# Designs tried in a protein design chat: VH-VL binders against p56860. Part 4

Target 1, 255 residues: p56860
Amino acid sequence: MMTAEVRTPEQGGGPLTTEPRAPRSAPGHADASAPAFGPETDPRDIIRWALAAHPDLLMPSAFNLNGVVLLDLAAQAGYRGEVVFVDTGYHFPETLATRDRLESRYPELTFVTLNAGASPDDGQTPPDLYASDPDACCAARKVDPLQRYLKEQGPSALLNARSRDQASTRADIPFVEEGGARRRVNPLAHWTREQLEAYAAEHDLPVNPLYFDGFLSIGCWPCTRAVKPGEDARAGRWAGKGKTECGLWQGENKL

## First folded at step 12 (VH-VL)

Design c34
Fold by ESMFold2, look of step 12:
Structure c34 (fold): chain C 255 residues (1-255), chain A 119 residues (1-119), chain B 107 residues (1-107)
Amino acid sequence: as target 1 above (255 residues)
Amino acid sequence: QVQLVQSGAEVKKPGASVKLSCKASGYTFTNYYINWVRQAPGKGLEWIARINPYSGNTYYNEKFKGRATLTADKSTSTAYMQLSSLRSEDTAVYFCARHGRSGWDLDYWGQGTTVTVSS
Amino acid sequence: DIVMTQSPSSLSASVGDRVTITCKASQGISSYVAWYQQKPGKAPKALIYYASSLQSGVPDRFTGSGSGTDFTLTISSLQPEDFADYFCQQYYSYPLTFGGGTKVEIK
């Protein structure tokens, strides 16, 4: 029989000594430093730390291999929050099917799809914009909707699936990125593609089937191709266009 | 200004069905799951089910599986719950509520719909 | 189903009192606990999420604490508007379950 206490205010205290202090946010919001994580650190320990530090933690995902592995690890670590996917209108049907399989497999997570009902002919952007100006296309169909949602929700941290092995442009990704509008947590920063594939196979994860056809980094269908043997995983993204990263994670467009 | 407005009170006989509505405004309806929770007179709260209005994906408390059916209409920003084979113990106030900031905490609730089941 | 055992079922208190309500989960639920206030004939009002995070617009006299299995809601200086029923809720696992409630009555 657990008991609620009934107390009178301390009768001997002056106003300053007896006034309740403002409650603090959960640990680590602005006040906690990230632990020193190493290449051998279990990603679930990083996720548990991030959850304790940031109760409003939010996971953006495009459901590539890294994202699917991170999602499973986060669910195991106790994550119950949002997994946020932007429907650009240009996703492969296989990507949308992977999202639906993940929603069914992880009912404990909250799946959010932004730009519900988006299509290439919905009047948002010209259909040719992905070819002529992929930065403007990405801004209109992916970056702007996600940025608007993130401003609306105001999470203090993001949980993202980037790893150093994905591409040369990611070789220096830390476990925790400080600064900007919010902290960014990369639990898989030091995992190799081989570790990710082994994990996904071991746990029978619903990986986008295009991955097994050589599509190692999957975005919109007009800007994505299968990679050739020996290429970086992201070499199929914007091939021949000089773009290698989404504006969400680079330069002044970082969230 | 988030608001969930529910349909009016219902009086039903045992064995009937009821369909309750929950109209959302002040936020993007398809971005939030809708949960249904009931409270019998003088009793605590009991979670029934939830739906993703975007996908139609549902999850039901086993106690209500086969009797409760959740749907959502994106065009009217309205969630629905149908409860069939009503019994006197289904007499309760039925609430809709949306998912919150860390998952399945329920941050905004409708005003409730009273369903009375009597012979 | 995770059982949330809330205590006490009722208590009597005066304005200005410090009130503590407890919930115990039948298994570890991390910090996935929310707290609600409910006045007669009204919908529940969200107070706390993730064991200790204050909902927007909720007065700072409400605090939540705990993790794992043992959780508390504390009202540091009870106000006239705080006489109500209070419920905890776990959201770690389905089905979502609520504590039995605590009625806070005027003494």
Scores: ipSAE 0.764, ipTM 0.900, lowest interface PAE 1.0, mean pLDDT 85
Fold by ESMFold2, fold request of step 14:
Structure c34 (fold): chain C 255 residues (1-255), chain A 119 residues (1-119), chain B 107 residues (1-107)
Amino acid sequence: as target 1 above (255 residues)
Amino acid sequence: QVQLVQSGAEVKKPGASVKLSCKASGYTFTNYYINWVRQAPGKGLEWIARINPYSGNTYYNEKFKGRATLTADKSTSTAYMQLSSLRSEDTAVYFCARHGRSGWDLDYWGQGTTVTVSS
Amino acid sequence: DIVMTQSPSSLSASVGDRVTITCKASQGISSYVAWYQQKPGKAPKALIYYASSLQSGVPDRFTGSGSGTDFTLTISSLQPEDFADYFCQQYYSYPLTFGGGTKVEIK
């Protein structure tokens, strides 16, 4: 299945020919090798490279500190594409308000909210599934809507806000990840939490207010707690469920 | 399969208002912004404004600020534009169009609604 | 506002000809340019996005190129169905603006 570009046109003026889809690549597109990026590389240069190589680049976001910093850097680098958020029905109100503030601040970006109108009582999952099987709940309410959208759109690359100071499995994240359905670009891979905080303060970014109450990695409300000083930033996620990483970045659901 | 079906032609007097509709089908309405663009007879295209049907967030071309008002009804998958204080130079075909793959490119367009403003 | 200056305003060509249409932006816009075809009494039809990416279902005789301020739409071998108006559009900053158009007519 291809993206929306492969849909039959139904507008006036009709199709130009009976020929199917045109080639997607041009010089400098998906086949271009990534430059050697290092810890001193400006994230905006990585984003500019990704845009030139991948015109269909899109940015998934949950609007945590990393995501907000990446969004600002991407806008500065000339990104004008989609920012894709999934409404699970379990987000904190503060997260939804942060999304709204970001949309108002960056009118040049297109903000896509998948699974719009979701609520705990909407029947998409059994009410107790989040507690009893958080992986299945995440699959149904977060992963499946995003994967369906990505299959429909068919982007050749994603712009991700992963950094070295999140979950322990992210300690050696490359700037560009090959393999799978698409390339994944991590411009903030070398940034620390302290750098992210300093950037956000310097630029007065709209950060989720729960961050300042010690919620350093904010997921959905049933399994998120404030992180104690000195803990890993994602220690407040999935407490008591034996889970430290979102299913989007590992296993069979890896983007 | 993606379709944007617009309301029928309108004839208005100067000073009146018009409310145009754009009904979407074949895709998830709340995933895409709707833009409004007009074309006066024998003229080029002029962007008016856009709305996010999910949030109601809008952005207007300064030329139309205070006269154009965009709304969207999620329950009917319909976007609306109201244009007030009509003048003869507002005579045009008005199109709705959704945002495309790389941002504000416009990949699918409605058939257009002709608005004629005459004394 | 970013002005998109499109050239030529019109041209006459024969079936099989190579046709070139240009747009110049009044400032740098990266590659945020789209191209549209419009036939009389019809809505515009998307051809190209991001300067050079072909819209689904559009024949590969249509080629977009350029970056920064100078952009080109090329039709490599004009077909009878290609006689129409063509517009460029920038989407780097608000307001979104269009070129003045190019009418491609049969010679």
Scores: ipSAE 0.778, ipTM 0.898, lowest interface PAE 0.9, mean pLDDT 83
Fold by OpenDDE, look of step 13:
Structure c34 (fold): chain C 255 residues (1-255), chain A 119 residues (1-119), chain B 107 residues (1-107)
Amino acid sequence: as target 1 above (255 residues)
Amino acid sequence: QVQLVQSGAEVKKPGASVKLSCKASGYTFTNYYINWVRQAPGKGLEWIARINPYSGNTYYNEKFKGRATLTADKSTSTAYMQLSSLRSEDTAVYFCARHGRSGWDLDYWGQGTTVTVSS
Amino acid sequence: DIVMTQSPSSLSASVGDRVTITCKASQGISSYVAWYQQKPGKAPKALIYYASSLQSGVPDRFTGSGSGTDFTLTISSLQPEDFADYFCQQYYSYPLTFGGGTKVEIK
């Protein structure tokens, strides 16, 4: 009874030398100190500066009023880069339609939609997580996809649509934010809602139709309601949950 | 590694149509536009059109409007270009290419597909 | 359409030579210029984007410069593998357009 010694093939799995992808050393464009911008500074000039200083600039957007206005201004200022949107699976159809309209209007820009195929039942999160733990839901469906992409792309700066008039929590947003993983540029920091609305109307921008129904800040449909007259624009976001931000701008997950 | 693999060479008669494919791998297909560029023998590069594989949004060079049709299949990570009413002047190598970091620079290219239009 | 006038159409050089290729745009296009290398029977390879940014894995002997209308690709020290065709491209506006190409041949 000759015991055939089963020679276990030594799987010589040579170490996949994951040669660390050499950080794309963006040529060290000299960290041009941000100019002294003021409330009267044309946002386009800020964008031009940002483009010069950060040619790898990316524009995250949720295509709110601010985002739509910024997109137009950026295009005018000579931006030709990516507009990065995260499909959480919980967006309003109107939001997605707005994205599509914008993509058609600005063919010179590259509209990137992350988390393609997302849906409430896609298994990324429990079906009720948006209700039980909005922070966890936002982390999983919005922040994480965006962070992964930004890590992959490694932009030196972001072009953001945030303004002081959006919420009390944004009252002190500067034109240029330092620190974190990258610089954040906020060309619309000092634009009021009235200015944004006027600009959008003047230029016939494709604003999300829900805005005109009182959805002054639009996110995922389970966590967004219309605001009442006199309420903060973001009062309709995570109403009753004590949450005011999605997590993109706070803590360790700060963009 | 990012790869774009195109379909094989095509020989067509004038007036016929051709459909080329470009299979993408090594990245998230829906995150990047696919461009089509052709190069006639001994000539330069000519941009034809681009498609967003996620949205299906297309933009065409006016020269090819009505003759070129771009499509994308997310399930197979494959982009397609159909060119109709073929002419001898359409004889070229056709490339698919992904948009790059700064916009419509093209960072990765397929190997090309030779299309020959002859009587 | 934006016309990219590339020059020269061809040049002969030796290994170690400095090579310069230029593209002139018919209008201002900021820095939205890319450069490509193409070898016979092969697809173009991206070298430079945004006029001066080096693509990943491209040797630093390749340098892009310029803004507005005038752009330059420089190879500081030509290597044997650098004999190829080179093309500029603008992507400031549609349609995307390319230069006519420059053939870099061995002297």
Scores: ipSAE 0.900, ipTM 0.946, lowest interface PAE 0.5, mean pLDDT 93

Design c34
Fold by OpenDDE, fold request of step 14:
Structure c34 (fold): chain C 255 residues (1-255), chain A 119 residues (1-119), chain B 107 residues (1-107)
Amino acid sequence: as target 1 above (255 residues)
Amino acid sequence: QVQLVQSGAEVKKPGASVKLSCKASGYTFTNYYINWVRQAPGKGLEWIARINPYSGNTYYNEKFKGRATLTADKSTSTAYMQLSSLRSEDTAVYFCARHGRSGWDLDYWGQGTTVTVSS
Amino acid sequence: DIVMTQSPSSLSASVGDRVTITCKASQGISSYVAWYQQKPGKAPKALIYYASSLQSGVPDRFTGSGSGTDFTLTISSLQPEDFADYFCQQYYSYPLTFGGGTKVEIK
């Protein structure tokens, strides 16, 4: 009578692959469809909406006229978040001074300067890259630092100072841009240069002094000149290079 | 991982000064403001001041103006607070804290430094 | 200065209880309120920012609500590790100010 030892099969408890719990999507701030804004809508109301919908809202700025105006309006609207600036190492001293004046004037905001310590000789790019390949220079010194920071911070929206009046390429900028990595809010989309100048003057805003010398759009000093009467405001940017944008707002690297 | 590591406990006499340090790691030091907050024994939290390590821009609680001085060393990623003319009422745990993503919320804190002011 | 009136100053609760802490601002501060947990001998830990946004790594049993002047921190089901002090903070204007704190004790 051969006692068949019934080998109870050891149920190999397979390792419970704890599937990495998908980051619980923050409870869906109801993707509140952007309200219908119009040209007469107060930019402050747009900003208030943006803040309510996007508590993690960030404000990239290069502290041009539009940026300075937006900053003031945002502060008035109750913005207390970050103003994000990228030090390319090629900014005008006047631009950096404008930043410092703004930081002092708006202590309720946080001024974050990326790529701290940047200089022409910092080794981030060849010294002549701005001349030989301005796209590569902007990618390395402007776009990449900002993109890295935005990826780290993961804001759901950006508050931008772009307006239709800045360039022909911006003629159709909406108040709210959907798609891409995050929402983009443009409260000043319909403000004219005259309106911006008047507002800045009325409120004694610290506008970059180069603006009054014909630098209507200010970037890096090797790639920025004053514009002539009758030229587009951005004609002084990358003049003669066939480049009109830094790359922040176009292509795969769109913010 | 973001860390703020503060200097050790201090014992001071009235009228003396103390300088506390807060060493940051795990993030870009110049991208965030450092705040200083204190807590007296068995009491609540009191905000003292903040500094932008990049620009050196500071803002002080009026209560501490003239006595508190904030500095930052970018090379060592270290923030400092000096408090002068110490009083018994300055006995507290002092914290450094980083600003958060929504403004002046404080997302990361140092472990605190105990300052005792006694005759 | 903006005064943050926090209530209650202390409460006793059991594990599993719903706990509610309130903070009232002396003026309108939009949603610029943060909540912190502090255990004995430790630094405050951030729980909530912008009145209702949960900090990374904080359990979802913690919820913040409110706007304007009235704010609430709720713990839906109190856990043993939640016995601590809690503080609200406003960061709408300088100086930054905190509530007086709430001690959550075991019943």
Scores: ipSAE 0.921, ipTM 0.957, lowest interface PAE 0.5, mean pLDDT 93
Fold by ESMFold2, fold request of step 14:
Structure c34 (fold): chain C 255 residues (1-255), chain A 119 residues (1-119), chain B 107 residues (1-107)
Amino acid sequence: as target 1 above (255 residues)
Amino acid sequence: QVQLVQSGAEVKKPGASVKLSCKASGYTFTNYYINWVRQAPGKGLEWIARINPYSGNTYYNEKFKGRATLTADKSTSTAYMQLSSLRSEDTAVYFCARHGRSGWDLDYWGQGTTVTVSS
Amino acid sequence: DIVMTQSPSSLSASVGDRVTITCKASQGISSYVAWYQQKPGKAPKALIYYASSLQSGVPDRFTGSGSGTDFTLTISSLQPEDFADYFCQQYYSYPLTFGGGTKVEIK
């Protein structure tokens, strides 16, 4: 198997090769110090460092624009590990179809779907919990399955698709977050939505088609709407509920 | 305790088909791909294909494409491989194995099924 | 296909010896190498993943090293239960391929 040829965004460097790259000279181990990354650092260099330092690195994803772009960059950087998706039972059909298209496009990655067979009427939560207590709904159907898997697998680091441009709650995300149960790596921390869109278009990535109907951040269908002109990208998530982030990014056990 | 338990030995004539099974226990079956690997007498290991039991997505070694068919039954936590148009060169022990901690490393293996193809 | 050239094909050693087995990949594969132990009539047992990460439950006398094209499995003090066949495997690209094996025998 060969990876596709990839061109990097223009930020002061030439195209990055898609050929296999030798690891950094220091062999990977859990405690390797992060380099001094900057706003112009190629995300693929961050990914290569993370993989060398954390052989058991895994990538949680809900297959939003950021996640799809990260998948492609990671594959080009030599990532061959797990992409972990949680089936909440409330995903849009378009999201599930996007997952299937990504699995077919990246056979070199292992796609893990947690909570498989989930449905609104499976008894995991009371009916309408997504409306009455969306935090409890997310805890039961998204956070708990993922945390159980992470405890079982014990990865020393996660590769996350978060960027500063997504929401005010993310404005200060560093490339590498310390603390908690594991290190968290955000290679796209300084990429804008416009850069992500340009990359996805250039590489013909399988973006969730709802994105083009104004769903700039896509979660469960009961808690997701298209954004209105002038709204933040995440304004459609849990609209009117006072919730801005999934529990995965909160508390002592945050991703 | 993770276990992969495979079906019993098979003796086949050239041109026949065989369907091997691999029953998983001790973990969530749909979380892990199942790979199939064979070992001919006195020879090394040869990867055949793998399947995602969640999606049914498969990927085949080109050497076996058209002859090998992988399926999975979520309700019984069982993966299957059918190999058709058997030849004497297909005589081997066939293993199933689960994907591992960093991708396509194989962390748990079944005990193997011996397939003998002879006249 | 990526060819994994494993050497030696066999070796004789005594209990307590330090044993070194090598695999050379026909192209760069980063650190996507696993090592397996196989006893006669048995399935392979995973020892090492990602070139140097020890599989759970494997004794620490087993050490993996290397990157790029050259990889090594070392057994620091051979025990009676370590007499077996050993295989490397690359998982950088399809098809997944294995080394030809190294038989470690008692001298």
Scores: ipSAE 0.785, ipTM 0.895, lowest interface PAE 1.0, mean pLDDT 87
Fold by OpenDDE, look of step 12:
Structure c34 (fold): chain C 255 residues (1-255), chain A 119 residues (1-119), chain B 107 residues (1-107)
Amino acid sequence: as target 1 above (255 residues)
Amino acid sequence: QVQLVQSGAEVKKPGASVKLSCKASGYTFTNYYINWVRQAPGKGLEWIARINPYSGNTYYNEKFKGRATLTADKSTSTAYMQLSSLRSEDTAVYFCARHGRSGWDLDYWGQGTTVTVSS
Amino acid sequence: DIVMTQSPSSLSASVGDRVTITCKASQGISSYVAWYQQKPGKAPKALIYYASSLQSGVPDRFTGSGSGTDFTLTISSLQPEDFADYFCQQYYSYPLTFGGGTKVEIK
C-alpha cells in the first residue's frame, strides 16, 4: 500500500506591488502668473486668460470709447459677468443713454448701476462740492460706492479699459497690474485712439455721441468739457483744477 | 440676509391673466437682475424672463414673448410678472430668482407661487 | 437653444455613497454652468456656479467639475439631507436652460 505523497505546490503569491497611484495632479490651476503679452497680442486672448484665471472677474466701466470697445471684446471673448457703473448723479444724459444702448445690445452681460437714483440734490454731498473740492466729490460719488461694492463682491481681478494713449499719466500701463486688493487687467493697454475709433466704427458700437463733439474723455457734466484739436484727451477733465484722475487708480483708493 | 418673498397661490381660468409679485430684501434691489422661472408639476425648470430693476431693461424667452410682462418697483423693492392668455399648460410653480456673481447663475430664489389654470 | 442633457434621471443610493450626476451641453458653453438642489415643495437652492465654484454655505462634499460641454456634480459622501432633486443650468446664452433633473432617492 504505497502512500503517494501528494506534493502540495507552494503557490508563490508574489507581493502585489501596489504601485503608488501617482498623486492626481490637482486640476491645473492655470499658472497664476500672467503670460508675456505684447503690443500685438489680441485683447480677446488677454481677456480669455483673465477669465480662466479669475472666474469672478468684474468690469468697471464709465462707457467711454475704451469702455465700449472693451465691452464688445469681452463679450466676444466669452465674458458673461457684471459691468459695473456708478451713477454719480452728474452724468450726461448721453452717458446714461449709452449705458442703456449697451445693455440692450449685450443681454448676456449683467449691467449693475450703483447709486441708482443719485442726484445733485440727494443730500449725499454739498451742491457745490464738485467745484470747491473735486477730489472729495469724486471720492464720495464715484470711488467710495465702487469700492464698497467691490469689497462686497470680492472679485480677484478687474477688467479695465485703460490704455497708454489716454493720457501721459497712463503711458506705462501694463497689461496686468499686480498688488493691491486685486489684480487689474488692461487688455487695451497698447491700443491707440485711432485703433479704438476704427474698431468702434467697424463694429457699429454705440459710442457716446458727445465723443464726436470733442468730449474725448467723459465724466460728470460739471467737470467735463470738450477738448480742442491737439489738446490732451483728458484736458477737458477738471479743467483748471489741477486734477487729472478721479482717484480710482492711485493712492489708497486704488482699485 | 437676502430674501425673495413671492405672492400667494393663484387659480385662474383659461384666457385670464395673472400678476405675481416678488419682494426683495437684505440687499440693494437695483443692483441685481430678477429672473422668473417656472416648474410644471413633475417637470423641469423653464426660464421665462429677466428684468434689471434699475433700468427696466427686460429680456424674454421667445416662448413667452407677448404674454409675459416684467416690471419692477424700486420704491418697494418688488418685481412683478404678468402672464396673460393663460392656458392649462401654464399650470406651474413660478419662481423669482436673483442673478449671481458669475452672470446669470441664480443664487437666491423666492419660495415660489403656484398658479393653477383650470376651466 | 442650448440643450442640457442631464443623467441619470434618477438614482438610488445609500448614506455614505458617492453620487455623480452629469450634464452635457449641446454646444460649448465654457464654464457657465450652475447646479441646484431642490427638495419637495421647496425652491431650488444654488450649490455650484461657474461649473466648479461652491456657493456660500454649501458643504464641501458637493463638487462641480467640467468645461466646454461636459459637466459633473459629485457628492462625495451622501448625507440624509441630500436626498433631493438636482438640476444643472447653462447661462452662456439666452434663453437660460436647465437639465431635466436627477432624483436622488434612498436605497
Scores: ipSAE 0.917, ipTM 0.956, lowest interface PAE 0.5, mean pLDDT 93

